VHH binders against RNA ligase 1 (RLIG1). Designs and how they scored, part 2

Target 1, 325 residues: RNA ligase 1 (RLIG1), of Homo sapiens (Human) (q8n999)
Amino acid sequence: MKRLGSVQRKMPCVFVTEVKEEPSSKREHQPFKVLATETVSHKALDADIYSAIPTEKVDGTCCYVTTYKDQPYLWARLDRKPNKQAEKRFKNFLHSKENPKEFFWNVEEDFKPAPECWIPAKETEQINGNPVPDENGHIPGWVPVEKNNKQYCWHSSVVNYEFEIALVLKHHPDDSGLLEISAVPLSDLLEQTLELIGTNINGNPYGLGSKKHPLHLLIPHGAFQIRNLPSLKHNDLVSWFEDCKEGKIEGIVWHCSDGCLIKVHRHHLGLCWPIPDTYMNSRPVIINMNLNKCDSAFDIKCLFNHFLKIDNQKFVRLKDIIFDV
Short names: E, the ipSAE of ESMFold2; O, the ipSAE of OpenDDE; V2, 0.75 times the mean of E and O plus 0.25 times the DockQ between their complexes.

## First folded at step 1 (VHH)

Design b06 (framework vhh_nb_b201; at its last look DockQ between E and O 0.05; V2 from the best seeds 0.00; counts 0 for: pae E 12.7 > 2, grease 27.5 > 24.2, off the site)
Fold by ESMFold2-Fast, scan of step 1:
Structure b06 (fold): chain B 325 residues (1-325), chain A 122 residues (1-122)
Amino acid sequence: as target 1 above (325 residues)
Amino acid sequence: QVQLQESGGGLVQAGGSLRLSCAASGFTFSSYAMGWYRQAPGKEREFVATIYSGGSTYYADSVKGRFTISRDNAKNTVYLQMNSLKPEDTAVYYCAADLSTYDWYTEGYDYWGQGTQVTVSS
């Protein structure tokens, strides 16, 4: 069985998509909608979608755990984008029937230099030592989450490099209806990808914390597998998202046997996201830090210290976790 | 303790009908999806139908249009109405519920009844 949790690149939609124009409104113009058709995409069929493992698509920002400076380390997703002139050239290629079927990037000219210590996403194709941009014209990759970088302050709040631990949300091992927050060794997460969620990520869709007391958590990709998913038919998936408690999620990510990842988002099906009553907040959560307070006697003025104070406490919902500071 | 008990199986002639029942106990029935599976002699267990907590249903292509799954949350019971039965429908039918501990590498139902025999004569 192949281990789940390797989200290195952007995921195509499980269905062929189309752009639909809405009828003229009596007020300001509404944007175009990109919607899924009833046809399963060739990429999904090629990846053997019918044998794939469906998981909850968590609404956060992607992270990766791999070695840095001889220790397990958290890395943040950073996609390199082309400059304005190169982007215009690429868009002209996509819209023009006169352009050749093959488009060539000059990475040194078309893109800014890679940030310090940036690494390309695993299995990124390289030509003459340069990573090849993907179908969207971006070069996916990772940068190490260093505490001196204010850009990654929320990422750094969920790791402690001195103790080599991360703050993780997952299912309780003895109860699929119960969530667990625990400190997990970073070494246990090596080569896995995770989703960072919380107060300052994507508008806080899960309602965690507040501006005064921000709360962020890491969820390993694939941590929330979906069982009893209906057939890959448009109407069956719409009904599941609307009527099933487990369907109160952003979308689905299928993990295919060849390592390919395929997705569907609620917006592809004409459904709303974010929603007020998510499946994430429909389950109780227990705090199990799995740390001996005696062994973890260190000066932690961080999120781990707050969780140690509520260790072994059970909350009705994730959004009910409140810290006094 | 979770228990699932099937009833309603028996012998019928081709073209006939049977209604299977599954009585469930030991969990909050209305909150979970329920399903039916079957196993013919010498074959692997195959999916038949599922009904979600919200009422949405899904069927295997082989039974679509002939079988109807339904539930009665007040009675903690799931039903399978089988019409236009064929000899190929001969199997032991199992009621199932997905309530068990999260398993990263498995799909499908974790709690099963003992099964009820359905035999369709030609």
Scores: ipSAE 0.000, ipTM 0.131, lowest interface PAE 20.2, mean pLDDT 80
Fold by ESMFold2, look of step 2:
Structure b06 (fold): chain B 325 residues (1-325), chain A 122 residues (1-122)
Amino acid sequence: as target 1 above (325 residues)
Amino acid sequence: QVQLQESGGGLVQAGGSLRLSCAASGFTFSSYAMGWYRQAPGKEREFVATIYSGGSTYYADSVKGRFTISRDNAKNTVYLQMNSLKPEDTAVYYCAADLSTYDWYTEGYDYWGQGTQVTVSS
């Protein structure tokens, strides 16, 4: 079963954007920002943005759950990028102002070989079984998170393949003001994309865990719907991000009825991120591992064991979670 | 433009020490994992060490206990302290940044420096 809101490709901005050079830069490689204009983009209008469901854009790294070796598995994002020569050829083509979709890629020569077990993102265009690069010359895709692969150790820390569960943060089903951390069957997450957050991800903007006791969580994309979003006017969004507690987030992802995802990031609006006191940390959380009906034999060092020791506890804020040592 | 510049390589006697540095620019350094890899002539590039944004570290078994990775977010610099060096540690050492994210404000590339040669004499 497919879940709406899957993040398989890059998300376009809700506004038309422009590249702005920062004032006072004197260097040849001047710092720049990509900033939103006040104009709603054609992609957003075509997706019927005004009927879309706005959700919190969570600051982490993208994951995906799909089948691997006949069982549900967590997958990490890994986009294939062109080699240096192919990138130059592509950039020269773009300077001719031709349509990027008309550029000819020789995937075998233009890209590094795919890592073993890599798969392309869903709905990627295929030609003779070969994935077609997107408008930026990238081939989005995924690699499986193997239990003992140290490159993906933090991804691995939030799943247990023997019990086929994942450690998930979302709203409590009966109280939208309460967050819930639980062990969720991986089969319930099939075909969903999720955001991995925590101590070792993206500078830990949510203040989770510590170096000594790392804490990581998966958040299904779309899990935190925004209830009090103002109009899509640029100034209204800037004020909302700065002045409302719901606005203390990295950005917004709109889930459109056709499955299209549209975003805005604080940086696109000239605002700072990360910030202190994020919305996610303003909310209480309960631990509900949902493992009461089975014996669990977890390694004493793993996150699942740590969370079992604090099962059924509530914390005033997400960052207040501490483990029994 | 993302740039990674290694320094601190050179010739050192077995049992000696060396500290590599990698200066980074063009991205929010504190938000991403940084790593060191190495490549001897004719061999595949080999993982050495990683330091995550939260400060956790991981090492290849061949260097664990001898090498220490660290970072200075104020200077946008990652370091590799290499102690008890062996001739088998001879390689070009590469600094790497893991900028693999799915949104467009990052370049979405794994970035590598040009490398610095480390030679350990018998």
Scores: ipSAE 0.000, ipTM 0.308, lowest interface PAE 12.7, mean pLDDT 81
Fold by OpenDDE, look of step 2:
Structure b06 (fold): chain B 325 residues (1-325), chain A 122 residues (1-122)
Amino acid sequence: as target 1 above (325 residues)
Amino acid sequence: QVQLQESGGGLVQAGGSLRLSCAASGFTFSSYAMGWYRQAPGKEREFVATIYSGGSTYYADSVKGRFTISRDNAKNTVYLQMNSLKPEDTAVYYCAADLSTYDWYTEGYDYWGQGTQVTVSS
């Protein structure tokens, strides 16, 4: 399969967005919400959205695999955010309905210094070699996930740097209706972005694991292609999201031929997320670790060991995976 | 499973007070914004108040100075203290939760309660 685009930057909505006079629940002191109109955006049209490959938008936290310390490493998303004063200034500017791109940023004054080992996301807009904030006033970037890092403990749980492997959820290579959890070489994931999902990620919309036995997995972006997508009309999309099994997803990400990524979320169409019965949980899952040589090398309490114990088992749903600890 | 359950609604005379509660479960309550909406008969659902994870609050102009939204993270509960109630406040009141913390571009609440009826008599 041709490698699809990586999620380095924020994806624009497929529709033109408008401001609604209702306070945001995501941004403090923002007195408006951004909603989608019925008009397809020029950006989407320019990117040839109608020829693009639609995929499931997976609800998690974005990760990146690239070389660090001469080996493949997992990176966590960490955007630089403006300080309180700059944020206030920016919010006021947004309230005036001015173009966010016209806002003047002084990155040195408006932002804290970048954390150690922080790298900007690819294709981040730069002025004079310095990354500039996006439309949200953030500078997108990555930090490496170190082994046993408490801040990124869920990230670290899905990667083993000794064996250079990661836990990945994808379609079974021989059966598109079957999901597969496998240990994948990190080298195979180089320069890819993935979504981390699981018990402690975004309210666990997929019902993975439990508080006592957390379960997390990486999903390569674009891993789940949509087979039957309706037209790019609000009514059709709403119906699809509501009535079709395949539509029981957070949203859609289109991978365009030029590398551009375009998205639509349920919220853009006035629909709720998460939902009780996700499409991801409607498919059986097989465990295929293929780690015969590594069985004795993992820590007893690590996620890899738990999966090894249930290797080659098939489950009706992801949420049915229970670890006997 | 995420659940929101409203309580505290009822009949009250104009000028009276009510306190609504919304018990939340199925998510890390303290990490997310909570809100109240209301819907009167024949009208669209309208925003009432929001409380962010950091404790900041925002109110509709129609209820500002009369209503107070608060939260108890230890009890996973959000409250709406309604004072100086008016007949115009008569509506079904809904609790809402925004669990979308990563995607800043999408707006809206993810979960809604079943609602609790508030009736203010003249």
Scores: ipSAE 0.024, ipTM 0.293, lowest interface PAE 6.0, mean pLDDT 87
ESMFold2 (binder alone), look of step 2: mean pLDDT 83; pTM 0.839

Design b07 (framework vhh_nb_b201)
Fold by ESMFold2-Fast, scan of step 1:
Structure b07 (fold): chain B 325 residues (1-325), chain A 123 residues (1-123)
Amino acid sequence: as target 1 above (325 residues)
Amino acid sequence: QVQLQESGGGLVQAGGSLRLSCAASGRTFSDYAMGWYRQAPGKEREFVATISSGGSTYYADSVKGRFTISRDNAKNTVYLQMNSLKPEDTAVYYCAADEGYSYDWSLPEYDYWGQGTQVTVSS
């Protein structure tokens, strides 16, 4: 089965990259950048990039839905990283050899103990019961989003475990030009990965909510497929990002048939992000909570309760959603 | 995207100290490796220091023993404490963030860069 979304911290760029000095000719200064060359990377070619499904790279943080204590539950990505000594040993090894898979890890000595309730990413290779680090030297995994954990307060704002629902943004099922915000059963999201976006995530690139009235949403990975992508050539992608409405996005994530995820970011192409006129904010959004049986049971401070008060309303753009309390 | 903003640069006498700060936006700051680079007029950019998400540090030989990199995940900030400054430390200092490992500490594969802050060390 194809995997949607990546549990890896670093997705490889579709092009071979290089570091270049760029003269500041803009109000926003970005004189040093990791820039894409004209050459498609070996890793992308090996993953059969030309048969891959291109999707919008949504600017957020990765989440996963799977069971916890016999209930569907939201999990936040947490990659385990080596200690100082092991990281230095790994870096020194890579300077002498190209293949990171030839490096020997002693996971019990090289890594801090796993956080409480942490689980490794599905299908992670194991040696002597310990998960094996990936080519980046990280062990990808997940931690449960618990209501009392303040580190995940924005994650917890988009789920209600009593009613087993999540607050989700996706395309309207009958109209691909219309966005829909709805309460989705967590059971319908089992084994899927999602991107958390909103007011307090990555500087709020989509302009959602405000400091007084924060707004966060979950987007299933792969929900926003790119339909009219040009040929995989540097200049064609630059023109598409600049000139096409659908190209007003952070980047592209290609979902390859082998489960590999490959990216390009606007910054790789020398383009700016965030931008004021995002494709996300170019589409109308309808609120369709479908929670008639539960509306009186929600806390007044709960984000679900705020959406119930604007249920069935249509907004010109996501950023136009305003709560009166 | 991570938005990076440097501060703390300025003019200082040789032998003095400065502390640079880099404030990052976003809830994923603790997941990033953070680095400092510098560029003097008419010269190529050079690596200064890096700190991993777990707190492991690595330094350029030219700054070892004089500079210290640290991070405060609660404040989404990375710091560069610069002691025993020399005129040759005069440069624009850039903050950088990496979603994954850089395989070459001398050739950064950082995904995000700040606008830079000027440090001038007078003789």
Scores: ipSAE 0.000, ipTM 0.193, lowest interface PAE 16.5, mean pLDDT 79

Design b08 (framework vhh_nb_b201)
Fold by ESMFold2-Fast, scan of step 1:
Structure b08 (fold): chain B 325 residues (1-325), chain A 123 residues (1-123)
Amino acid sequence: as target 1 above (325 residues)
Amino acid sequence: QVQLQESGGGLVQAGGSLRLSCAASGFTFDDYAMGWYRQAPGKEREFVATITSGGSTYYADSVKGRFTISRDNAKNTVYLQMNSLKPEDTAVYYCAAGPLYDSEYYTPDYDYWGQGTQVTVSS
């Protein structure tokens, strides 16, 4: 009923966070942990978190569908970040007791030029027509996923621009206990954000495909609503993530009535991710491509062609989908 | 299509220095975080150092002050300068390329890995 927000900008944590320098045996880009306290954040309270719609936080990479060259098109997230010196200056400002509350970015010096065809995320603040960094010091945005760009080969594997379709994973419309993989018109996804998951994304947390036969899928943000979420208390959420089958997910994204998005992930609560038994792989999946079988224009190596060969088949788990070339 | 090729490993005496290089191809190097991990026989792979696309560096406590990570975007290469080497630094060193995007759905996993280069530090 309510319109779910698109994931245009970075989401604050539902709890007030603290930074701890702790040794970690896990793979990390930084030697510190960001942990949730027991206090609900002011940002979450202002967004009316208690009336929000909780959804599964899917572990992948963010994508957006909007018009490019007069056609519905897939875009990949690319956030512009400050260079090393500008990042240090910003961090020093955030930790300083004696500095005034004013910090000024020099975007031309502090950031590399925007990539070709890059567009800023919606509602990015602009000064004299130029996008400015957000509260995290980043300028969020998007780049188009072009078919012959090897950097976006996994992104491009889940779209076909000739037929204007995307390969999407969602709940079956008539059975909430059943997942469905289908070809969805890109026009039906306009202005929506999606998560790209699969074999070569974030270490393959959902166990899709293999390196010899890679499999990737798009999941619209908010597609997996959480039905049995406990009260918004730190300990109750920890217990739910550990003990509830529906809690075997990376985290939660709350879609607030004002359009704000608030998050928590297992790492904020001191819990592990990825995990071997995800909620995603606890459900059967049906292939429903809903395409004309006369589309002989599909390339024999195309992922859509592989799914057409198993159209109408049901698998016990998502990870059981296997293609032999 | 993505390839990471490490080089510069070898045998060195305690207190010595080595410089590892990792040549990257098949992706837009400038936009990726690059890192080094190591694995000694019978032990799990451990983090050593990372450098973000913006140039920020982070190090494991065991190597702080001794190792320096750097990158040359014009050459699509990441480096690990290892000084004051100890026998405990003996391991296969792996180059890794992180996710292209730092988004709200980012995980700290590296997307691509090299085959590794052996570093042996004799006492």
Scores: ipSAE 0.000, ipTM 0.192, lowest interface PAE 13.9, mean pLDDT 81

Design b09 (framework vhh_nb_b201)
Fold by ESMFold2-Fast, scan of step 1:
Structure b09 (fold): chain B 325 residues (1-325), chain A 124 residues (1-124)
Amino acid sequence: as target 1 above (325 residues)
Amino acid sequence: QVQLQESGGGLVQAGGSLRLSCAASGFTFSSYDMGWYRQAPGKEREFVATIYSGGSTYYADSVKGRFTISRDNAKNTVYLQMNSLKPEDTAVYYCAADSPYEYSDWLTSSYDYWGQGTQVTVSS
């Protein structure tokens, strides 16, 4: 069986974590919280965290760009989950402190069939050509974002395969205080992972668009580097997330020299997310499509056509972008 | 196109009742777990209730005994019956759908699709 693209496996927390027997407000069937202690984790130290590049953890859903049928293509991360009976068996097995790799899965009965064109992630273990669930009991993978797949309609809204472009949000190259939305060649995104954000993703934490006029955008992972991060101490990070304008983000992902990713979420620190005044919405945004306006080249309902109509406009905040539709 | 549309919110006096509805389209509703979340001004979005594809339910401790979640697979609709409402229940209520195929980090929302929300205001 083919394997495609690396997935974010469990990113270790920068601090040693502990479980508190208090219910999580964000999760169903989770009567506990995972909180960071004051101790930096050995995994973070071993990965040389102090030389790592800190970036904003963007609250969205993971995507990947790679060649499909000899053209650059967007793929959506899609992990196969066990049914509730199989999940219960697995959790009971883990409670006995057994190794998750020793658990026997009947994949045919324990999981729903793979969706069309689904390919397991590069790291997925195979036995007799069949994908094996990971330590969390999931089978991570990717699905090509096809125009006819209604399940990925928000993903497909941010790409145009005829012109090989994607709708991307990043920093303006000439102004570090300015965000830019542009049509980026898919070829420029090959072998990169991105976060899809917007109206219908994770409850719209950035306040983009509306149900009547949905807005979704792709953000390359690592695009928003953190410039003024305090020392790596629990109390200093709590103060930074609460009091610093740049700290009004979901969390931090450190990109280590060996390719490892290490994280901290506001929830690890006992802080709230989503929040009303995000750092994302504290910056102006300019629309630079870098395309000649041509309504006949695009479907009138296409997001690219909507952005072409506001091309070269500057908005005070990302959430202020409104279409005349 | 996948859509979740909430309705039934409004103004109600403490001790009163409201029934929220969420009409779903664009996916195989019967195979999805459905849930309700709420967000009060200046607060984090919090879990309220879920109903699994198999019909089992789970509730936040703050609403147990007062709220009932239910679903009608023939109508592609999930409901939240809210009784004995308190001023502390004032929030925007969001409908959410969890795909059997999507992975969710333990520290993020587990739901793939979200509605736009409906405002519930409970006067003292």
Scores: ipSAE 0.006, ipTM 0.273, lowest interface PAE 10.1, mean pLDDT 82

Design b10 (framework vhh_nb_b201)
Fold by ESMFold2-Fast, scan of step 1:
Formats: sequence, structure tokens, C-alpha cells
Structure b10 (fold): chain B 325 residues (1-325), chain A 125 residues (1-125)
Amino acid sequence: as target 1 above (325 residues)
Amino acid sequence: QVQLQESGGGLVQAGGSLRLSCAASGFTFSDYYMGWYRQAPGKEREFVATISSGGSTYYADSVKGRFTISRDNAKNTVYLQMNSLKPEDTAVYYCAADRSEYYDSWGTLPEYDYWGQGTQVTVSS
């Protein structure tokens, strides 16, 4: 059917947006908020949005699986941002209503050096081998999730490089109303992007784990398709997000036939996020680790070992998963 | 300096035709989606038609088969040919330019729309 795309760059909104001079419901204080109009955007129309596959927009942090040191490896999203002076210069330029493509970046002065082993997102524009900032003034990219890097300790908790596996949440293959947590070969995830969710990610919107027993999971982008989406009308989507159980999600990502990804966030529609009763927590989950031959090799404190102890158990909700000690 | 200047509006009788033009300056016209929107008194601004940088066209259902959008990159101009006009088509028509990579990223500055001043189209019954 339609192809599911990887999330290499930022996604445009499905609707034309407008700015209101009111406080934003975003994490940081902003003197404005961005709201969707009733008009479908040019980018969405050009991408044939009406034939696209709608999927749940999962609230986490973006990850990518690609080769590193001849092994399948997990990479964390790291967008390079300009320093405060360059950001102010860029924002002043944008406020003068100039084309952001005409802004002159001195990347060497305006940005810190790239982290070790950082790679730019696919199809990032380059001039003389140097990546060019996007329309938001950022340079999107990836860094490898190394075991000894404390900055990515939660990322590293969901992979085991010795056995080349990742801890993944998806739909059960035989029951679309059931979620499954499994160990998945990293080789099966090559060139895919995923969302890392859990206890220490974005304020734990899904209520997973605890500080004493943190729980994090990887969800492949596009894993949760939306089957009952109404017509692409502003008011119909608002009603669906508010009234339907399946609408208790952060937003929607449409996967278009040309590979384009289009989004809408609850905040674009004037709706709140996070919310207490998410659709993710409305479904039972079964643990199916499929790791019988490897269990004796795992450290007792390792997240994989904790899941092996509850293997084959079914929980009413994701947030009900509790580990002993 | 970015400018979008509409022309070709006016008064026309039902069943008639008008051709709107929008002359653009101050940006690389060929890189932009160009569109037409309209706003009738007491109503919100609504989409009419768009043409991509590559020439793909899309129309609102209410105008499909009656209106045709086109562009001339050598003249930095986008056109809207309006046929079989109805009283319901009465509105101020706005030319808009949007980036080929239009997007709003969570936590970043909103995208901007370049808009013209509008041209009045009045269709008499």
C-alpha cells in the first residue's frame, strides 16, 4: 500500500497556521501561540494528504537505527542550534519578513562544533561539505548512543549491543487491540526511526515506571495507525480528539505516498497535552521477550532481565507494569 | 522587500469570467508555492487554489472545473482564471506565497505567509 516514512527532518503542519499574541501552552513561556486555521496547507495538498496513512504522533524523543562500527546501532536525535547572538540575529531577520533561505549563516561562528561522530539528517542541504541550517535555524542530525555516555543513559537502557537487540512496543501481530513489548533484533530496525518514551522523557506523559524503577521503550514511527479518522476538517478533528477514545493522543502524523510526513499537534487545535487518560494506557499489554537462550547472560539490574522475569504476563495498562526490587 | 500585488478584480455578472494576476517581487518566485484565497464579508478566509513550484495544482471543491490557476516564472506572476462566476464567488481575493518547505516545528518560530493586499471581485445576480 502506502510507504511509512522515516522521521529525518521536521514535519509541516497539515493546516496553514497563524500566530495569536497569547501565552503558549508549551513547556516554556512564549508570548504567542501557533494555531491551525481551517485551511489545508499547500505542502499537505501537494503530498496528496487525502491518500496518506494517518498514525499516532507519539510523545517522546526521536531515535534512528543505522550502522556504527560495523554493527546495527541506536542513534539519538541531536539538532545543532545557533548561539544566543546568532539566534537573535536570525529571529530579527525573520521578523522583518525576509526569506529565511536568504539569511547568511556563519556556521563556524554561529554554531558550536559538531559532537564527535555526529551525522546530519538525510537530505540536509550542504555547501562545500558543510551542513546548512534549516528554515528554523537548526541543523538536524544524529549521535550514536554509547554505553559510557551519561547524557543518553535512558536511550542506552533500551538496547543491548552484545546481543544486538532493542526493547520495542508495538501492536500484537494477532490482535490489534493488544500491545506487545518484545526484544527486537536491531538489524530488523535498520534505517528506521523510532520514538523513545518513558519515565525520564518529556515529563513521562504515558506514566511509565518510577524514579526507583525507570521504564523506557522504543516505538517505531508509524506503528500505531489510526483507522477511524474523520474528514480532514478543523472542527471534525477537534471533535475526534475530544470525544473519541482513539483521539486521546498527542497528535497525528500522516505518511504520504511520496515519503512526505505531515503533522498536527493537539496544541495547533487549541487542545491540551499532556492529558491524564491517554489512548496508549487504554489497551492491555503482553510481554513477549523471545529471548529464552540469552537469559543467563543478562545482568540482574538490566531492564531486559526485569522483563524476562515478567515474560508472558499480561497487564491491563502499560502504567501497571511493576518490577520486583 | 517582499511584495505581492493583485490585479484584475472588478464587477461582473453571474456566468461571466475574470482573470486575476499577482505580480511578485523580493523573493525567488520559482521556489515558492503560490496560492489564491478569498474572504467574503462576515466569513473566514478560505482556500481557492494553489500551484506548487513544480506546477502541480489543487482546487477547492467549490471552484473545481470553473477556476484554473497557472504561473509564469519568467514574469514572477501567478494567475487565476475564473469562469462561470456565481454570486457566491463574491469576495476579496488574496494572493499568497508559501515556502516549498513550509513547516512548523514544536518550539520554533511559526512559518510566515507572504500575502498581497487583496483585490475585490463582485458577482452581481
Scores: ipSAE 0.000, ipTM 0.172, lowest interface PAE 13.3, mean pLDDT 81

Design b11 (framework vhh_nb_b201)
Fold by ESMFold2-Fast, scan of step 1:
Structure b11 (fold): chain B 325 residues (1-325), chain A 122 residues (1-122)
Amino acid sequence: as target 1 above (325 residues)
Amino acid sequence: QVQLQESGGGLVQAGGSLRLSCAASGFTFSSYAMGWYRQAPGKEREFVATITSGGDTYYADSVKGRFTISRDNAKNTVYLQMNSLKPEDTAVYYCAARPYSWTDYKSEYDYWGQGTQVTVSS
C-alpha cells in the first residue's frame, strides 16, 4: 500500500469543472454553482488517478499534529483571507477581460496579522521568508489548539495534553466493517492531518451527540478507504453516490502515488449534502480506549472520562453513542 | 530524473533587457510552481519571482514593475523577462521548482538549475 498524503493545501476536482448560474426558486439570486463535467481533469490524469487510493471525504474541519513547545500537539486549520478591499481588487483582476500586466499581493496591508504562533501549510510559497497567497487568494496555515482558547474548545475536547492522547475514530484493524473509537498517542499522529467532526462542526452532518452532551472525534485523513468504487465516469459515480450504502458520504479524496490529493464533492455532481442518513453514522462501533494507567479524576464533562465509562462496549450504530450524565 | 536548465544570461548595459529561459524535464511541469532566485557573490540566494501552477505571479519588491515571469506548459519552460536592468541586478540566476503535493516537499532531489550569470555594467 502506498503512503497516504496529508491535507496541507486545497485539492482540485477530479473532473474539469464549470461555473453555472442556477435559477432560484426564491426572489434572491442564488450564487453560481461549480459543477463537474464528464471530462477527467489534466491534473488528475497527470497524477495517475487510475492507480490512486480512493478514500471517504469526511465533512469536518481540518487539523494537523506536529510539535509545539517540544511536545506533540494538535493544530487547527486557519487560512488567512484578504481584507474586503484586497479581495475586490483580486476579483476584479480575475474577471478582467484586459489582462493587467501584473497583480501582486501586499500581504502586510492586504491581510490581517498572523495569529500568535501561526505556521504556514507545507508547500506554501514564501517570498523573503513570508508566506504568499495561493490561487484562491488565501494563505493556508495552522494555529496550536491551546487549552483555554474558547475558539478551539471543540478541538481541545478531543485531546488531553497531560496524557498526550487524542480521541480518534477509524476502522477496526481486524474488521473493515467495524469502526473503533480509541485514545491514540499524539506521538503516533505526528505529521498527519485529521478531520475534526461532531456536534458543533459544520452543522453536525453525522448526527453525533447533542447540544447538552456534545460529541466530537478526530478522523485521520485517508482512514476510510473506499473498496467498491465504480469506474471513474460521471454517471457511474452519480449512481454509486445515490444507490450504494457506501456512497452515502460527502465525497471522495483520491490519494495519488506522487502524494497529490484529488477530490470530488457530491455538490460537483449535482447531488445534495448534507444528507439525513450517512454511511458513517449507521456503522457499528466498538469503544477501545487502551488506557492502562488512567487516572479516573478526568473532569466529569471530559469526553475521555465519558468514553472510559463505556470502554469495551459495542454499539450497533455510531449514532447510538449517547452520554446521559 | 529531474532536470532544470537555464539559458539567456549574459552581459548587458544598465537600462537594457534580457530574457531568461528555464527548460524543465523529468516531472509533470504543469502541476509545479516555478520560481527564479538569484545570488550575488557573498550574498545569500534571494527570491526574484514565482509563477504558480494556476498562473498567479509574485515578485520581490526590488524587481516589481521591471521583471515579468511567465510559463509555457506545452514547452515545459518558464521565462523571466528582465527590463530596465540595474548594476545591482548582477547575480547568478537560478530556476527552481516546487511541487503542489506535500509528499514531494522533502524529496532528496534538489529541484534547482545550475544557474546562469547575468552581469549589468554601469
Scores: ipSAE 0.000, ipTM 0.124, lowest interface PAE 20.0, mean pLDDT 81

